# Designs tried in a protein design chat: VHH binders against Type II restriction enzyme MwoI (mwoIR). Part 21

Target 1, 363 residues: Type II restriction enzyme MwoI (mwoIR), of Methanothermobacter wolfeii (Methanobacterium wolfei) (o59646)
Amino acid sequence: MKNPKFTENQKEIEKEEFEFLQKLNFIIKESLELFNTNLKNSMKFINYITLPIIMASIESKSFNPFSEIIEKHIAFILNSKMNSLGYKFLPLGYSSDLTYENDNSIIHIDIKTANLENPSDFKDTVPLGINQSSYPGVLDCKIRGKNIKADCKKIKVYPNIPTTYNNKLTITNALLFIYPDYKEIIDEIREDYIAIRELISINLKDILTPIEGSLEEFLNYKPSNEKKRLEPILDNIVRGYFIHDKLRHEFSENVEKDLEEFEKKIIGIAKKLKEREIKPVAILSISIPNGELAPHYDDEIVSGKSWGSSFRYHYKKSGNSVFKGLDNKASRAVFLHINKEYLPVLKKYFDPITVYELTEKRL
Key: E = the ipSAE of ESMFold2; O = the ipSAE of OpenDDE; V2 = 0.75 times the mean of E and O plus 0.25 times the DockQ between their complexes.

## First folded at step 8 (VHH)

Design q01 (from n01 with S53E S56D; framework vhh_nb_b201; at its last look DockQ between E and O 0.03; V2 from the best seeds 0.00; counts 0 for: pae O 5.3 > 2, unsure alone 55.7 < 65, grease 25.6 > 24.2, SAP .671 > .668, placed apart)
Fold by OpenDDE, look of step 10:
Structure q01 (fold): chain B 363 residues (1-363), chain A 123 residues (1-123)
Amino acid sequence: as target 1 above (363 residues)
Amino acid sequence: QVQLQESGGGLVQAGGSLRLSCAASGSTFDDYAMGWYRQAPGKEREFVATIWEGGDTYYADSVKGRFTISRDNAKNTVYLQMNSLKPEDTAVYYCAKDTLYGSGSYFEYFDYWGQGTQVTVSS
């Protein structure tokens, strides 16, 4: 079926989306210098956050140690800039990372980070939460080969965000920061950390001797809702030793030697992380269609892995780019920054690539 | 707001030399890459040279060996020494500034541009 023509109202909505997209793109571009300065400042303290990063990354899952850092900096900068433009910060509870209000609109901005080595985060589509879109997505009746309903073709999945708040239009944008993977660095020390925890565990009685009277009871106590009490205790001892230097006298000479060696390794990892710095491979700015634009984008916005759990905005469908939108005048998705060294890799996932400068340029 | 002001352009005979200057204002200078581009009439803007934060330089093949890009961080100025000029070098030359530190391989995507300075090389 030929895509229905846009109504006048829909055209107006797209116009507003476009205008805001341009505004946001400009703000981000103008703020990149400040952003970089702030990141450099954070990186001066990499030695202090390396161990916590390691501790948080004990799982084999993909982990970006800098994700929260960059998200917080961007949020900070955007708050300042948006306020200067007359937007008021408006937290609505279960909503996007940033929500703003002006006289005519309520704006949701979601900040996302992705690892280049985890293409599921950005390949062909960008993931959206139910709190990051006003557009009802469509879900196939089959999910991962399983039928949800035998007699249905498609299911509509509805987000938490309405298309309008009273008379104010909902505008939703996403900023995606793509970074190289840091897994290889973390993997260098993962086993050593595990070994250190084990070492501490073996010597736990000696370490906690000052509270020996209740130690056995303490260690053996298992609340009904907590299956693992030992791990948090070990982590606490790790923090006490390496971050606060409060437990160094509680260890034997042999154990101390091992801990010192591990400390050297931590320093080495910190150096490696610092050398990589925080350099995005790419920054992608995306305007997410308002739900009032349905059904024009039904093929581009699809519900995620399970019923109502998430959405995806598609960049490609059946080999064709779907960056088109906004009355065919501009792309809904544009790159604000690209490291050209990674352009061949990015083109595997984004083709064509539209870059924002003074004007949009197609690569 | 970042401002870039080019100077040093003009008319020169083939085989001659010019030195372009670009003064940057409104932002920090030493942490960012600077570059020169040029645009001849009827042609697209093309890369000429860039200098990174660490001092690394890159040149277009057409100007390699003849042009030298340098920077003075104390003056917030980038220079383009152009030697052995050819008529083919006739163009408006634009200064460009990056906004990301450690940007890696950024050749064509500078964020700020000057107004340009005309360089004309006569045969």
Scores: ipSAE 0.034, ipTM 0.398, lowest interface PAE 5.3, mean pLDDT 82
Fold by ESMFold2, look of step 10:
Structure q01 (fold): chain B 363 residues (1-363), chain A 123 residues (1-123)
Amino acid sequence: as target 1 above (363 residues)
Amino acid sequence: QVQLQESGGGLVQAGGSLRLSCAASGSTFDDYAMGWYRQAPGKEREFVATIWEGGDTYYADSVKGRFTISRDNAKNTVYLQMNSLKPEDTAVYYCAKDTLYGSGSYFEYFDYWGQGTQVTVSS
């Protein structure tokens, strides 16, 4: 049947999922001040020169240096707060980032990040690993480039999380953090970083005198398949000079002047990074449908790029992100935080934008 | 019911200035933003500037340093001071108000739009 009705058990499952989502949303929303405080404290101790040098030395064109830090703070908040709601932490090694239980349910929460410059990672969708859902995804059984197709209506992408465990309902959620891209800030110094490495390379004889063999032979030796000794030595000298305040005045006066000029640029970039207040652009809370709700979400939970090893929840593919079996049609995906600067950008990607606020805000 | 009345558009030579005004009626105490968007013929509408009830302001990169958004809460009016105007600033400028509507803990942004005012910048 193309539009089967929700069973009473399925409606009860959605009621439990919605009630947990409300609890999770309350915890995170009420904890945003603590989150900001903990992040600010962590930023006080980050070496102001270290991050720009690391970012400039990385061959990848984008990098968010703080995503892991922020994710750890959220995990701390949840671990600190969930116990007060009657949930016990379960340190399961096979499943989601965070697992909890109470008398009725086992909770799986995954913390996910996305770059604002890559909308396919967050726009109306969330990627799911096989350990992050209990809902079987739709499988496409065509072989690209071959005239081979199988009837796959009997086979789905089966996740690792069962719909119930130990007579308790499994409930799965994601917290999705959207971050700005820091690439443009670092690109300002990448060419200068390359130039400084070359300057050091030309002047290595000032600090590196061969004892046996030639300096060129020493620097071109490859202790591994991918790198000559020269490349890590240059990066090491950059770290020594700028981070550790070593090797100062070991080069000629003209070289030292160029190194000092670059240091001023590094300090400026570090200041720009810290002034951006490395906060998420947005935080989304997403309730992932339990597998007992099949087939009601089949249009939305589909195989990912790996066809049988991952999938995606397209929470707006059917027109909205709702608990389909609840009378109020409450949203399964909601914003807990929006950085005001980015609201116009977010409106390009999300329509509507549904936010969670405390009930005292207004009707 | 929120209604937005724009004024201040017109023709100006490059390097000149204009001030747009947007008067809002039917406003209530809530956390909301007012702002300006613009649309040139055949192009998508683009963000220009926004100001929140608490005074925070945000600008598109293309206008930063040249345009200033401000508000007069006593008059329920938002202003866009446009200095150093360029021919590429030519567009219909729309005032917008973003308000949150809903019940319980879940709210959606609802956008109110003005009729638009033409700004033409000649070379």
Scores: ipSAE 0.459, ipTM 0.817, lowest interface PAE 2.2, mean pLDDT 79
ESMFold2, look of step 8: ipSAE 0.436; ipTM 0.802
ESMFold2 (binder alone), look of step 8: mean pLDDT 77; pTM 0.787
OpenDDE, look of step 8: ipSAE 0.000; ipTM 0.214
ESMFold2 (binder alone), look of step 10: mean pLDDT 77; pTM 0.794

Design q02 (from n01 with S103T S105T E108T; framework vhh_nb_b201; at its last look DockQ between E and O 0.06; V2 from the best seeds 0.00; counts 0 for: pae E 18.9 > 2, unsure alone 59.5 < 65, placed apart)
Fold by ESMFold2, look of step 8:
Structure q02 (fold): chain B 363 residues (1-363), chain A 123 residues (1-123)
Amino acid sequence: as target 1 above (363 residues)
Amino acid sequence: QVQLQESGGGLVQAGGSLRLSCAASGSTFDDYAMGWYRQAPGKEREFVATIWSGGSTYYADSVKGRFTISRDNAKNTVYLQMNSLKPEDTAVYYCAKDTLYGTGTYFTYFDYWGQGTQVTVSS
């Protein structure tokens, strides 16, 4: 079957998407020094946030201790720069938190982080939630490794974001920050933290006396759809002991020694985290096709791992995704920054690598 | 197998100029990005400049405005014109070629390296 021709409306949509991508790329590229300075400033306070980082690591094995810090610093820069360019912040429910408008368009920007050692999060694709695209994704109803298959051609992954808000064009972008693997640093301390939680748990009777009922009943109580009461109590005691210097000397001498040894490990982890390069390995800027461009990107926007609740944009499939309706065939996915230390690893995952370059003007 | 040979290094006083050349043998680089890197003693190798097959260029902040990269595809040669040299520019300069991603304007990865040429800038 022949590919449908781009309509004039579709070409105008791609022109607007390309123009915004260039503005976004300029803003981020111009702001890299500020971003790095802001990250370095946050590291001055690493001693105060290391325990919260350790505590959060128990919830996810793919934990990046700096992902939220990175996201917040980029969001701050974008909020400043977008306002200075005449884009107004537009908070909408069930959309990205970085939503803006001007006279012609409503802009959605999603900031994503990925671990370099987990390429399924960044290699030639970007995962999208239903609030991060206006393009319905093709639903693939095959289960890998199983002889289970459905015909899903009548059903797509439908996003929350419309292709337009009345007469304003929806423009969606992602900024993907690829960061170094912190797995070895975090895995070691995670096990130590689990051990400390167990130690506190078996010694709770020394510091927690029930007024009514047994301590075991109190700790094992599980409100509907919630964790047992023990879990938040353990977290609270950890914060009390290590952050607020409370409950000291309430445990036996051997328990206190083990808690003090863990405190020394917290300090050691803070040093390791401070010494590790926190600058992203790479920054990828991605223009996500508007849904009105269907069917031109159907082969590139497909269901994700959460069937029906997410999709992926394969920005490299079919020989590097481009603005297919524009004569210049500019790339929709462009690297804004590459840390050369990690370039050999990045070359394993990307072919080719398209890099945005700032152009000086002659005065 | 591509071979890269740098030349044009030497000793120069601060404020002076040098022109480095890198000749490729056994292959053309019409469709490849070419670059210059440098390494001072005890330091990591650092990026200096890149030129893509279409002529687009990119420079490290420390050399922007003072260095100019250019290429002559007919001679399979890339050049680095170094003006207003400073003592901090002292290093071994390496030419590099990217054979895995050798097309397009904006590739920064390089697979082949020359032997290097010493540039020394005296105070």
Scores: ipSAE 0.000, ipTM 0.125, lowest interface PAE 18.9, mean pLDDT 78
Fold by OpenDDE, look of step 8:
Structure q02 (fold): chain B 363 residues (1-363), chain A 123 residues (1-123)
Amino acid sequence: as target 1 above (363 residues)
Amino acid sequence: QVQLQESGGGLVQAGGSLRLSCAASGSTFDDYAMGWYRQAPGKEREFVATIWSGGSTYYADSVKGRFTISRDNAKNTVYLQMNSLKPEDTAVYYCAKDTLYGTGTYFTYFDYWGQGTQVTVSS
């Protein structure tokens, strides 16, 4: 039901979104240095997190190695700033989302990170959990009247935050941080890790003693719901050796030499990671439509790639994308920050780029 | 190359007024935020005011109500009208220009700086 006319309440939502955008812009700008400083301080521990990054790489997970750290820092800082501005924490959100209440509105902030090399995570659309929006109802697999996928099923967007709480409108903002990738660094050591796993595998008898039965029986045991048993065991042994500084006495001298060599490689990789500039390529504010705006945004909110676990908001609009609200069919996404060095790259993904000052500037 | 040239500084009595000007050359002016900073002897450079491309302004608390930043895009010039000057306002005043967008109060977000103009307020 696309109604071209906005209700007064819908206009009020837009107003609240804009007002919050102004505040958010202020917060982000004043916190940029703090973000960077905190992350830099976290890098002191890079040696301890490098191995988990490598392990994750083996699992073929698409991730920014620092995404979790970044998100935690951002959340912490943002929470502090929001409180300082008179927003009270409200435990209405789900998971790691931040929810606040002030005199006028409920604010829900979803902090997101994306890798520059994975445009599917940020270009034109933003993925959202079903519980990270006040958008109620059934999401189909259509965007602007076209099917995204033939075998896609409609999903119900529940549970979600309410459209209103305590007679206040809920404003949902996705705060997206785009960071560069570090894949090339991890690629340097991936095969080595695989080799280490294999090495440990052939020496398991030296490491493990089952309480019941034989080691062979233990290793060959396959629970009905488990696909792999050996790999997790190996990974735990690796963690025991390299992270917990355990089990070193359990290995033969020959194996230990290989492990030591690998340790040196880990340290080298850690150094490379540390030497990389870990700053956001860009920070985007994306206003996620309140559920009351459903009539205007049904075509822009569709099922995610997981076809039931998430949805996507297509925030890109045709023409000059400025944050002017629904009446002007403007984009609900604006840049709060960009790394100027990446502007040429960003322009490949975004056109136009609207950077929010106190007033908007199109780039 | 972008160049910034400040002018209008000088000696003024407390309670007096000065108007600083900063002429920008070497790039498009109207698309960029401009700012004023000041540095007193023995003190760190501090933010004074910023005007963004859209005309919005922001001031340090210490100068609010007394100073006004403005710009003339046709002249590629940014101004700082300083009223009700105090001895504490004595400093070298620097003009700054962004090359992309205004980021507010942080020194590191401005890419170009002028040489500065001395403002001295006598008691």
Scores: ipSAE 0.000, ipTM 0.212, lowest interface PAE 14.2, mean pLDDT 80
ESMFold2 (binder alone), look of step 8: mean pLDDT 78; pTM 0.805

Design q03 (from n01 with S27F T50L; framework vhh_nb_b201; at its last look DockQ between E and O 0.02; V2 from the best seeds 0.00; counts 0 for: pae E 25.1 > 2, grease 26.6 > 24.2, placed apart)
Fold by ESMFold2, look of step 8:
Structure q03 (fold): chain B 363 residues (1-363), chain A 123 residues (1-123)
Amino acid sequence: as target 1 above (363 residues)
Amino acid sequence: QVQLQESGGGLVQAGGSLRLSCAASGFTFDDYAMGWYRQAPGKEREFVALIWSGGSTYYADSVKGRFTISRDNAKNTVYLQMNSLKPEDTAVYYCAKDTLYGSGSYFEYFDYWGQGTQVTVSS
């Protein structure tokens, strides 16, 4: 069975999606200097957040310590600029983080960050949650190397976002920020932090004496079967010592010496993080097809790894990403910014690279 | 054979209302989007409104807020409620069956139109 031609309504939907993409691209491209200034201002406070970053990194080696800072600055810019263009902020729950409306449309924008060293998160594809698409996708009922007999062609992956809200067209977009890897900087200090937690653990009796019962009895109390009691206590003492200047000189001199040595390492990491240059390698703007465009994008929107609770949009799978129903064949995936120092690396992943330019255009 | 029959047109004063109906047969009505188009003499046919099989609607900017498309799948009928009519709404109105699938290597589906119903809006 072959794909049908685009209906006139489907062409009109793509026209609306393209026009919004142009508005979004203009807003973000115009605001890049403000974004960079705001991010640089946040970095003036790196000394206050470096230890929290180190502590948060212990569970994940792929952690991007600045993702939330980036998302908050972009959200601020979008909320200001979208309102100036007649779009009202409209958080709905079970929708993207940034949802807006005007008379004709409900806009969903998702901000994503990706590590340059992890190309499965950005190369020719973008991961989507069920709140970030209105297009039903293919459910993958097969597991690599395993025979299954389920007929998954009868079931699609169904998102939470409808194709319209009360006659307003749903438009969904992603902004993908590609950043350099921070793994080597964070891994350098991670083992030292684990060692400091162990040092504090061995010496808990110097600073923690229960009024009733033994320290062993206190530490055996569990508010949950699955939590280690000791780790929250150790993390609390670390925060008290290094952030709040409490508990200083309550340990023995040898312990204090080791804690002060770790403090010097925290300062060194903060300097390395500040010097790393927290500028994106690239910013990619992606228009995600509306579900009324089915079946034209069926081979590009498929289940993610969570078996029907997530999606991937393979925006390059069938060649260059385009609005398939528009005569101009405009790209659905457009670079808003490229750090020229990384252009050779990006050319390994992307061919062609389509860039939005700030020019006056009539639509 | 696809059959689309419009009715409900006529002469109406500006600011008035009309309700157009389109009775459909010869296909599985529930599976297809249905639409309304209009054509004034000497002009190209233009889109007015569309309703998807699931009930989602879309309107031309010139009629948003004034016209409402609806469907009754039990009666195989699509409607266009036209309020606050203006002289520029004067046209022949056509019911149309849209298609999910079009021309390709192995299948070809065609859009079908009714004969139209005249709507004339005076003064």
Scores: ipSAE 0.000, ipTM 0.091, lowest interface PAE 25.1, mean pLDDT 78
Fold by OpenDDE, look of step 8:
Structure q03 (fold): chain B 363 residues (1-363), chain A 123 residues (1-123)
Amino acid sequence: as target 1 above (363 residues)
Amino acid sequence: QVQLQESGGGLVQAGGSLRLSCAASGFTFDDYAMGWYRQAPGKEREFVALIWSGGSTYYADSVKGRFTISRDNAKNTVYLQMNSLKPEDTAVYYCAKDTLYGSGSYFEYFDYWGQGTQVTVSS
């Protein structure tokens, strides 16, 4: 694509983005310890969180309770810090999106978390929802001459965020927190959990007390659009027993023994999780181009994993491009924080690793 | 080579004012956030004020409303206007260049510091 000459407006956008990046960097640096402290405080409740983590691990769903906790803490901290810098919360976003307004700009921050062992979430590209950007455009089925998907169709990127709001520029930033994986710890107890589920399942009729109708009717009931009622019931029983202590002594003695043993294992796993000191491996800032900059970044935008639902920005070096700013002095994707202990691992996924400076500094 | 040179320090009575200057060279000044720190005798170095490349500012609570950080990009100079000075403001004041822009409270993220200028506020 012919690199069009930058307009004055585009330069201004870039300037605002860059300035915000500086502020964001300040916020992140100032808040690193606070992130850790808050998470550590949350870990005081690890005994209550461990079981849900185990449960989530067996579900095909990418649900990570830790991720949610982390994101909430980050959001809270960012809100406080943004306010201190004169930004006011603007309730124009939803979910994990944070939107702010000051005298000159609208800021949109998308907080993301990833585990180090799930590189699909952060390797080469950063994913964004199509609703989180002011970037208009069309996602092609080809990326650099290669097909993204065999049956793909070009999709329109809808700029649900305006490029300007109340005569203020909209600045969008994705903030990615990469954390260590704890899969190996959970793997230690997964089979045991499965066994417990089975055990409870076998004894379900002895445990359940129907409120209305017969027990058999209750168990055979199928809610609309659900294949089986058993799994949700089972999960609730597990929670009732281990988390809420509501089902103690409702099981046979033999079953209780097994449950007690499992409880001990949960406690052990919780301890292991607590001792691992979950801290960010890295924090990345990705300045998502304002929609007015679309002519300069079309080649860096690709489809997300779910075609039509998300898009990704490339920050991987390809030839001479690393998702650079307009002046080519800095990458739009930069590390604000790196745990140096993980640098060798990070280098496997990021090439190059660029620490935020006005001028690129490769690690 | 990056150089930072502070000036403007001295002895002043409580309630008085001073203006510190920091002349910078050896880098693209207008691209970097600049900061002021101070260190009192027997105390740790503490953050005073920061100014981003775009001109936004941030102050420590202890100096907020009294101190003003500013910059003149044409002169590659950052300033600290100190008003309503107190004895507790007595310290060596250091100018700093931020390597990673606005790391503020973390000194390890500043790559260059000046030699400092002494500010003494008498009661």
Scores: ipSAE 0.015, ipTM 0.298, lowest interface PAE 8.1, mean pLDDT 80
ESMFold2 (binder alone), look of step 8: mean pLDDT 81; pTM 0.827

